# VHH binders against F-box/kelch-repeat protein At1g67480: the designs that were tried, part 42

Target 1, 376 residues: F-box/kelch-repeat protein At1g67480, of Arabidopsis thaliana (Mouse-ear cress) (q9cag8)
Amino acid sequence: MQAFALSGKKRIVNHGMCFSKGNLDLGSRLSENFMDDPLIPGLPDDVAKQCLALVPRARFPSMGSVCKKWRFVVQSKEFITVRRLAGMLEEWLYVLTMNAGGKDNRWEVMDCLGQKLSSLPPMPGPAKTGFKVVVVDGKLLVIAGCCMINGSLVASADVYQYDTCLNSWSRLADLEVARYDFACAEVNGHVYVVGGHGVDGESLSSAEVYDPETCTWTFIESLRRPRWGCFASAFNGKLYVMGGRSNFTIGNSKLLDVYNTQCGSWHGSKNGLTMVTAHVEVGKKLFCIDWKNHRKMSVFNAEDETWEVVALPLSGSSRAGFQFGKLSGKLLLFSSQEETGQCTLLYDPDASPGTQWKTSEIKLSGSCVCSVTITA
Below, E stands for the ipSAE of ESMFold2; O stands for the ipSAE of OpenDDE; V2 stands for 0.75 times the mean of E and O plus 0.25 times the DockQ between their complexes.

## First folded at step 23 (VHH; framework vhh_8h63_2)

Design bb1 (from z2 with K105H; at its last look DockQ between E and O 0.59; V2 from the best seeds 0.00; counts 0 for: pae E 5.5 > 2)
Fold by OpenDDE, look of step 23:
Structure bb1 (fold): chain B 376 residues (1-376), chain A 121 residues (1-121)
Amino acid sequence: as target 1 above (376 residues)
Amino acid sequence: ELQLVESGGGLVQAGGSLTVSCAASGSTFSTSAMGWSRQAPGKERELVAEIDFKGNTYYADTVKGRFTISRDNAKNTLYLQMNSLKPEDTAMYYCAARSWNTLYHWDFDSWGQGTQVTVSG
């Protein structure tokens, strides 16, 4: 009596819930009705915008709370233009700080004088590393990175935006490819993401571009070689990718990759930097610290494509890491290590030789992870 | 912060092989990038090899093809297999660690005391 063990393989029919693309239309119709209302009763909207543009930046959140139309205007790219024309632009420094325990990351905001204004609301999502920050249209984007989940490193495709006018975070479209330790820069209103590590820790050659108008990421031409730990800068409508590692070799990547945004192609040069620990653009100059040379910074002049070396006024043997910031056309040098007592340094590129370095009064609550300057 | 203790250094003839080890104390070994640096007399410390938390390995040009970095997370131990050793490889070899949450810098957070490797010509 042969017991036929009917192994009933229950085919779990994964009903792919076809989320029907249907209801995206309801959000667009509600937005049309508030636009018909005058921004300020009795005034043409253009004049009203000019009036609103005269309000100090610190009051933008309050303005955004008045009505939907005000909120729309205050968060708009156009509003920055109106403020520019009115001479009302304010430059603020945003610094991500880490406490001594490495458990508390906070965004701090400082005005153009370096005075602490406030902290940002907590950024959504888990604490991440290997992310990049960029400013586009007066907004702060925190892009991708990785986090530790249950003992495993997980790459992220998440993109968060902070609206400096509304003092609020929102989530943008995810990257096509989750990645960390990649290069990122804004070029002509678009955000470029290049290289990095993928979900399996593989080195990536892929590159993506974000269009804020369409709210979409799209692939562009890949790098010739995978590259991670690199940084990007923008000059004259071109994307420059420097630093980092390629081909699993330490310190050999002096390759400069340049992406022409007009023709959509990469070209390479050997005149790049190796493993850069910090970088910042001030005016038409790129300031870099190389990991091998902690006592000097390399300065790239985009106008003549030359490099110069500037000594850092560092005392002692401390292998302290540094991060850069910028404020009012000056370079800021922050300590990335919790060495109690290091003052922020300021470098004035326009100052007379020998007088370029000064001590800044800027004090951070912790070590500087990254910083961005946003003008609005 | 990881406590790192190197071992396995010694005297070896040119062309010989040597394996140095680094024992890490702490729970964060598996989530740290690990590296070997060396410092020869009168020279600056140089990064020789690195292994990240995903197991990707990186080497200095001077040691590429000769040295192999590896890790055993179960044993909290880092290894550097050195083959075809040269007198120029004579140095104090240091184990180093960097936490996963500090990917924004290249520097290591923790260092060992080092183990001396001497290659005789």
Scores: ipSAE 0.639, ipTM 0.839, lowest interface PAE 0.9, mean pLDDT 87
Fold by ESMFold2, look of step 23:
Structure bb1 (fold): chain B 376 residues (1-376), chain A 121 residues (1-121)
Amino acid sequence: as target 1 above (376 residues)
Amino acid sequence: ELQLVESGGGLVQAGGSLTVSCAASGSTFSTSAMGWSRQAPGKERELVAEIDFKGNTYYADTVKGRFTISRDNAKNTLYLQMNSLKPEDTAMYYCAARSWNTLYHWDFDSWGQGTQVTVSG
């Protein structure tokens, strides 16, 4: 939310994730006027921001605890811009892993070289599945899903965000419709969720969008057919929904539903995929691993809407799948059988043919459930 | 995690009916989605029918209107009633289960050994 100063006060701009204005102990217009104090005594604020931009990202929670003005600055989009211009942006990979027992999930964090940095505080609430993760304004959102409560499976509408500047989880506005196994993607700073299963296990056609500036979810046009077990990707202001099942059919349907966010309407075709075990976007391409054939990637080019195939450099006859990570425009492929000898693979889509594959030294402490990459 | 054992297969004349059953033991049956898949000679395994833990059912186009999937949580048993059978329905029929917390929510994580259904005509 943008805070407006009245006569004689600087404007405060808070872009990105929704933050409660709250009833802090210092909660008044006077506490918001802390923006009039210098960031660093003796320095103009623009110089002070450049000095702060040189601090390693790992120190952001400490910087945010100095005072409210430092917290506001570290969370701002301007600060990220200053760090980018100073060449100080750091790209971190966040991987959600599940232990061998399948009981506990934890977020592991590593730098672009694969060096372990930390793990996150536990996610709030009970253990969930069928949720989706997305990055918006440098924050990690964990959206909805389902959990086992008192012997019953319950769909959730909860939305949590992890803020790297605070090293903490907080709760955002609930979805309008509780859902799991839905499609989710970010398009131009907004988060879209589509389909899935609802509270009574019903297949959903509803879709909704989150605006971080207003901190609200609102419905958009529903799909013509309910869809669950699907996934979404975003290209050129459009949301592409593929995979999964509908109430009325099981099979080899390659339905592609495309939502144009500028005009607010869906368009369908049969140029999609059935089900995948993993997907990731790099540039204008979508990389997918089919659930039936883990030895190749299907690659969708959003500019001409064509598919191509890239074989994985595997020997043997493994039936285990892969999950994707993304670092610096390259793909990481984490094997579900990594502890049995299959190495993590690295794929550079921009390298010359014949040189695109390497092995990676990155090792996870468990099976990869999902991953995101956050640059700050 | 579920142990699944199919039964009830056999030889049936075209146009006839047959019910196959799947007995489950081990982990909690009542919170799993259950399904039947089949594999005909020389073909890939295909999903025929699925029933979730709330009783919603899904069918492949090739069997819709002829097959009925059902479950009995008190007996930990899954059923597939097959009517108006055709020679093309000849296949090994597999019972499958998917736990609510599986890594790939669309994948089955437990499978039976199968029961053969052969339709002559």
Scores: ipSAE 0.171, ipTM 0.577, lowest interface PAE 5.5, mean pLDDT 81
ESMFold2 (binder alone), look of step 23: mean pLDDT 80; pTM 0.811

Design bb2 (from z2 with D107E F108Y; at its last look DockQ between E and O 0.43; V2 from the best seeds 0.00; counts 0 for: pae E 3.1 > 2)
Fold by ESMFold2, look of step 23:
Structure bb2 (fold): chain B 376 residues (1-376), chain A 121 residues (1-121)
Amino acid sequence: as target 1 above (376 residues)
Amino acid sequence: ELQLVESGGGLVQAGGSLTVSCAASGSTFSTSAMGWSRQAPGKERELVAEIDFKGNTYYADTVKGRFTISRDNAKNTLYLQMNSLKPEDTAMYYCAARSWNTLYKWEYDSWGQGTQVTVSG
């Protein structure tokens, strides 16, 4: 008679089951816990954690392969706190790039100095568009989207996460409603998806929230009317949905839908933006590039809900768009077109107005599709 | 990817009709959403109409019931039929395309140079 144990994340378990003989002492089996073993023999666990906190982040997958206890510690929020107090936190930039032919995507990973780091494995499943990426609990999630199958556009409900400790992708619970061109953001450790287009191309008013602790998606209050081609940002426990289309406008409205996660309700106003080509949150501010004018940024201050404009330092009549990255409280602007003389721009919102712009040495191997920043 | 050339603009009397068209070259026309936008002097650009690859159409409130967007995938041509024209419709009209596989989902990836429509009266 045999018993099989699951270890780590989504490991494959044996479907066949064997039973052992006799009545086992449940108390004895419960006392066999890898957390009771010392992290490093001969050291108190507190000291061992401080030693491990000095190890460069690039070694986390190797540390996670030592044993279950090391994997648990490296993935814990306590470990991030220990690393912060030791001055060892590392901020890494993850950029999804697409080559000039639009046929191949890859995740490029680099440190804040632009040095190339470990590669990510290819994303599982068919090539998709209209998906969203988000970071929650130090994990990179790729949510839903659509693909072309036999000449038909098919919405997906699939959700995948990248685990930096294992350097691998795994599948999470599907959305309740397959969707693409939807809004997505993280609020206080939960992931929200709002609107978009569904399986039959229908416009959606539904919204869902993912709780990483329960590993489930749950519906929240729907929008009053469908909204698609929109984006979301989060500030102070609220989800701000802007841009795109609704049933009563074709992308010309500054409609802002705000969901208060504490009371579970939506409120609308006209204090948003129309369509944007890029957005990023830094601190309490949201930076956007409007589809109509790529020579300026519109900046939303979440504390007083006001807008201001920042001109980009561009010459001539360039029509190239930009995508955002962020590092250390500063913005990176990646050109969406490959052209001679176009370099990555760096914007420091906290510098004096005459000194806010610099060039960055960061070079991408292709066009920036999206980016996230993960600190560990 | 698509190259877009508008034509058919001109001067029309208020209450009249005009059709503008957009000839596209490239292999992705039939799998792209297509749209018309306009910009009058001193005003922001606005979307006027959009048609997706399945033929679903969307209109700005200012033109509903007066304008009709259509496409002919065999000829790679987008049309905007404008009826009951008003002086407020005077603008430069631009054709745009958005590929279904663009990861920048809101970015129209191809634009024409525009055709002028002027409504007198």
Scores: ipSAE 0.422, ipTM 0.745, lowest interface PAE 3.1, mean pLDDT 81
Fold by OpenDDE, look of step 23:
Structure bb2 (fold): chain B 376 residues (1-376), chain A 121 residues (1-121)
Amino acid sequence: as target 1 above (376 residues)
Amino acid sequence: ELQLVESGGGLVQAGGSLTVSCAASGSTFSTSAMGWSRQAPGKERELVAEIDFKGNTYYADTVKGRFTISRDNAKNTLYLQMNSLKPEDTAMYYCAARSWNTLYKWEYDSWGQGTQVTVSG
């Protein structure tokens, strides 16, 4: 009596739920109706915008709470223009700080005088590293990076935006390629992402550009060579990619990759920096700290494409890492080490020789991870 | 922070081979990038090789093709296989570690005490 073991292979028919592209049209119609209402009753909207532009930046969140139209105006690129014309622009410094335990990252906001204003709401998503921050249209973007999940490093394509006017985070479109430790810069209102490590830890040559108007990422021409740990800067409508490593090489890449945004092509030069630990643009100059020499910064002048070296006023043998900030046309030097006792230094590029360095009163709650300056 | 202890250094003839090891104590070894740096007398410390947490390896030009960095996460041990050694490779070799959460830094967070490698001509 041969027991026929009927191995009933239950075909789990994965019913692919065709999420029907439901008509996202409902959201667009509700947005049209509030635009017909006057911004301020009794005033033309242009005049009303001028009135709103006179309000201090610290009150923007409150203005955004008045009505949908006010919220729309306050968060708009146009509003920054109106404020500029009114002479009401305020420069604020945003600093991501890490506590001594490395577990708590917080965004701190300071005014143009370096006075602490507040902390930002917590950024959505997991704690990440290897991300880049950039400012576009008065908004802070935190782009990609990686996080540790169940003992595995996971690359992210997530992009979060902080609206400085509304004091709120939102999620933008994901990158086409998840990546960490890449170069990023804003050029002419577009955000460029270049190189980095991919999901498998591979070095990437791919580059993407974000258009805020279309809310889309698109590929541009790839780098000639994969590159990670590099940084990007923008000058005269061009994207400069410097620093970092190519595959299997330590510290030898002095390659400068330049992307012409008009023609959409890369060209290379050998006049770049190697492994840069910190960089900041102040005016038409790029300030960099090289990992091999922590006692000096390299300064690139974009006008004549020359490099100069400026000594850092560092006392002692401390191999302390630094990060840069910028405020009111001055360079800020932050310590990246938890040593609570290091003062923020300020460098004034326009000061007389020998007097460029000063102590800043800016105090951070932790070590500086990164910073951005946003004018609105 | 990882505690790092190097071993395996010694005297070797030019053209010879040597493997140095670094034992790491702590739970974060597998999630750290590891490196070997060396310092010769009168010279600055230089990064020789690095292996990230994904296993990507990087080498200084001076050692490329001769040295191999590897890691055993199960043993919390980092290795540097050195082949075709030259007198110029004589140095104190240091193991170093950098946590995954500090990728924005090029600097290592943890260092060993070093192991001496001497290559005789």
Scores: ipSAE 0.602, ipTM 0.824, lowest interface PAE 1.0, mean pLDDT 87
ESMFold2 (binder alone), look of step 23: mean pLDDT 81; pTM 0.811

Design bb3 (from z2 with S27F D52Y; at its last look DockQ between E and O 0.59; V2 from the best seeds 0.00; counts 0 for: pae E 4.8 > 2, unsure alone 60.2 < 65)
Fold by ESMFold2, look of step 23:
Structure bb3 (fold): chain B 376 residues (1-376), chain A 121 residues (1-121)
Amino acid sequence: as target 1 above (376 residues)
Amino acid sequence: ELQLVESGGGLVQAGGSLTVSCAASGFTFSTSAMGWSRQAPGKERELVAEIYFKGNTYYADTVKGRFTISRDNAKNTLYLQMNSLKPEDTAMYYCAARSWNTLYKWDFDSWGQGTQVTVSG
C-alpha cells in the first residue's frame, strides 16, 4: 500500500480523508528549500541536533519559532531519540482538572519534581464527557466522548492532538464509529479503541486501531459481545479489556477480553474485574480501584496474569472517589474528598513494606478527571 | 439541587407484582443514564437495571425477563416494574443517575434514599 495515497496526497483523491496539515504537510515538504539550509550555520546537522537536544523541554515552543527547519526537527521522532541518547528526556505529568460547577476544565502540567508549569491551551470544542486520553509518539490524544448540542447528548468521533512543540491543539482523523465510555490504550505505537456507546446510545462491540504513520483509523475484529464502561491496558503486545458491562445484561462478570495484536484475534476468560473506577499501568502491573472493594487496589501482574490486593491507607465515606496519576515509576492517588492538610498520596510499589505510601506535595486546582505522563 | 426520591415499595406476596418509581429533579433527566440498584440486609449492593437516554435497557441476570425499567422524560420519573417476585428480591431499592453536570465520571454518581420491597414466601 502507498504512503502517498494515505498520508497526504496533494491532489486529494479521497475528499473524506483527514489531512493533518502540520504532520502530513511537514513530511511532504521535506525536500523544500528550508530543509536544505543548515540547522545551525557552520555546524553539520547531526552536531546541531545534539546541541538542540540539550535545551530544556520548556523551551520547545520557542525553538519551534526560530524557523521552519527547527520546528520540523523539534517535532520529529529522531529528535526524541537524540534526547534519549543524550540523557535529556524530561517526564511531565498532565492532569485534566474540573473546577466547581463542573463546566470548566483545564490541563495542569507538572514536572517530575512536582513543580507546576504553565497550563495547556483550552481543548477545542464543547465540553465533553466519556472521552479517553492516550499518549502516542510523545503527543497527547483526546479521543471521542459525548457532548451537549442544542440540549441533546451526542456521541463524538472527533480526535484531537496536543503538540507540546507547538503548544497547540490540532484535529486528527475521526473514528469510524462515534463512541463514549469506551476502552482505549496504546500498543506498540498504535492506538486502540474498543466498545462503548454509539450515536443512538447503543452498546458497541466494534473496535478500531489508529496508525500514526498512515493517520487513519481502521476496524479490527469486533468483540463477541458489546461492552461499555470498560477500560484497556497493554502488556507485551496484547490489549487487555476489563471492567464495565456487556451485552444487554449487567452482572458480576469477571470477563477479560484480550486482543493479540500479532494474530489479530480476541481471547476471553473470567480473570478480570467487574467495575473499575480508576486504573493505571506501572511497569508490568495494572492497578485498579474496584467499586465493590471499598478503597482497595486490585493489582494485576501481566507476567503470570494473577491478582493481588493492596490496602489503601485511608478510611473514608463511600462517596469519595479516586483517580490515578503516574510519575517516576510511582503511583499518584488523587482523592475527590477534601481533607485538611492532605491532597494527594504517593505509592512506591518497589519500596519496603511500611514505607510504600507517603503524602505528595502535588496539589490540583480542581477535581482530577484524568491524567497522562509524557516524556520528551 | 439534585434530588432522587423513590416510592412505591411495600409488602408483596411471592409471585406478585410491584412497581417502584423515582422522581428526579435538579439535572437534565432526558440525557442522563438512569438505573436501579438494590441491597438486601447483610449483602453488597447490586445493580438491577439500567436505561440510557435513547431507551436502551440492561438487566442483571437475576431479574432478566421479570423486571422492566422505563422512564418518562416529560415527568422526570424512572420506573421499575417487578413481576414474578421471589423472596430473594427482598431489598432496599435505590434509584441512581449519572448526571451530565459531572463531566469527568463514568459510573452512577447520585443515589436516592431507597424504598423497601419485601416479598413474603
Scores: ipSAE 0.219, ipTM 0.606, lowest interface PAE 4.8, mean pLDDT 79
Fold by OpenDDE, look of step 23:
Structure bb3 (fold): chain B 376 residues (1-376), chain A 121 residues (1-121)
Amino acid sequence: as target 1 above (376 residues)
Amino acid sequence: ELQLVESGGGLVQAGGSLTVSCAASGFTFSTSAMGWSRQAPGKERELVAEIYFKGNTYYADTVKGRFTISRDNAKNTLYLQMNSLKPEDTAMYYCAARSWNTLYKWDFDSWGQGTQVTVSG
């Protein structure tokens, strides 16, 4: 009795679920143009902006949390203008500090009196050196630099922006060319990056400009000679590049490169500085410390293109590195050395001769890496 | 502990050649900028040559074209080949080191004890 095992092949009818491509065009409608809503109900937006402009700077993050439109207004360049007109501008000092171990870098914020307000959120990305900081439209930009990755030095093209009004970091467009130890300055709302070291450690002659409106970097005319370790300053719509090294020579770059932003061309002069360790612009003057002479600062007057020398009130070892800051039209001198207990010095350019230097009460949590002053 | 030990100094006639070496220990040599400084009697110490992580080199005007700085990362050794030596090159030569994270400083952070180079006229 041969039991015929009827192998019933269950035809699994693959019901092809025709997923109808319903074009859920759901993406288009949610552009609720928050811009059409009144900033403050019952007020014209211009009046509302004036009202918001009267709020203390420390409260801007809270304002930005109210709604999208408020956030948009508070972060805008226009808002700074409104605050200016209202006489409500506040100058704050931002200082990047490094702890004694060199492992913890933090941005500290101080008010116009030098009182510590807070620390910034951690900056995104790896710890870098050889980067530059610049202020544009009330924003802090941290540009490029280099970092150690798996035992190799890597040049960066990364650009991070800190919005001082929103207390937040964002990433901007990358540089066209990754670089470190370059010159950087803001001129007429644009950020210029010049020279530096490239990815292979080569000296660069290339220069780039960032347009905040288009959020793009573009090449400008290159320097005549590759240059690194230089700094840039802006006067009268021109970009001045000073200091650093060129042509594989130590200390020979007394060349001043000047870029005319209107004609888009470089011209050179021999009236520059060499290896500058620190620089800051206060008013129409550029203050510089040269590596060869740590006991004095060189002051450039952009109006008459003259140099003067001012002695630093330094006691002790000439090997102390310094960084500059500025606050309320005064120059700040920070120690870059880990030596616990060095007082911040203040230089008042308007003070009587012999009384320009004072001790500042500003205390940093660590050594000063860099600083910027932002008015908003 | 960071150590820099120079060697190879000596007496050489004008027009001669000499190579000085620096053995480095106690730090990551490959991630440090290295250099040579020299100090002549009665003069300030001057930077002679620098070499960075990726091998880019820089020289003082006084030695450019005559001296060559090089490094061997595998041996943690820095070299300075000196050619066409002049009496003015007579000095104590110091090996110097700077970490990558302090590149914003122009000065070196560490120096060796030095090796004497004497060039006779």
Scores: ipSAE 0.592, ipTM 0.823, lowest interface PAE 1.0, mean pLDDT 87
ESMFold2 (binder alone), look of step 23: mean pLDDT 77; pTM 0.776

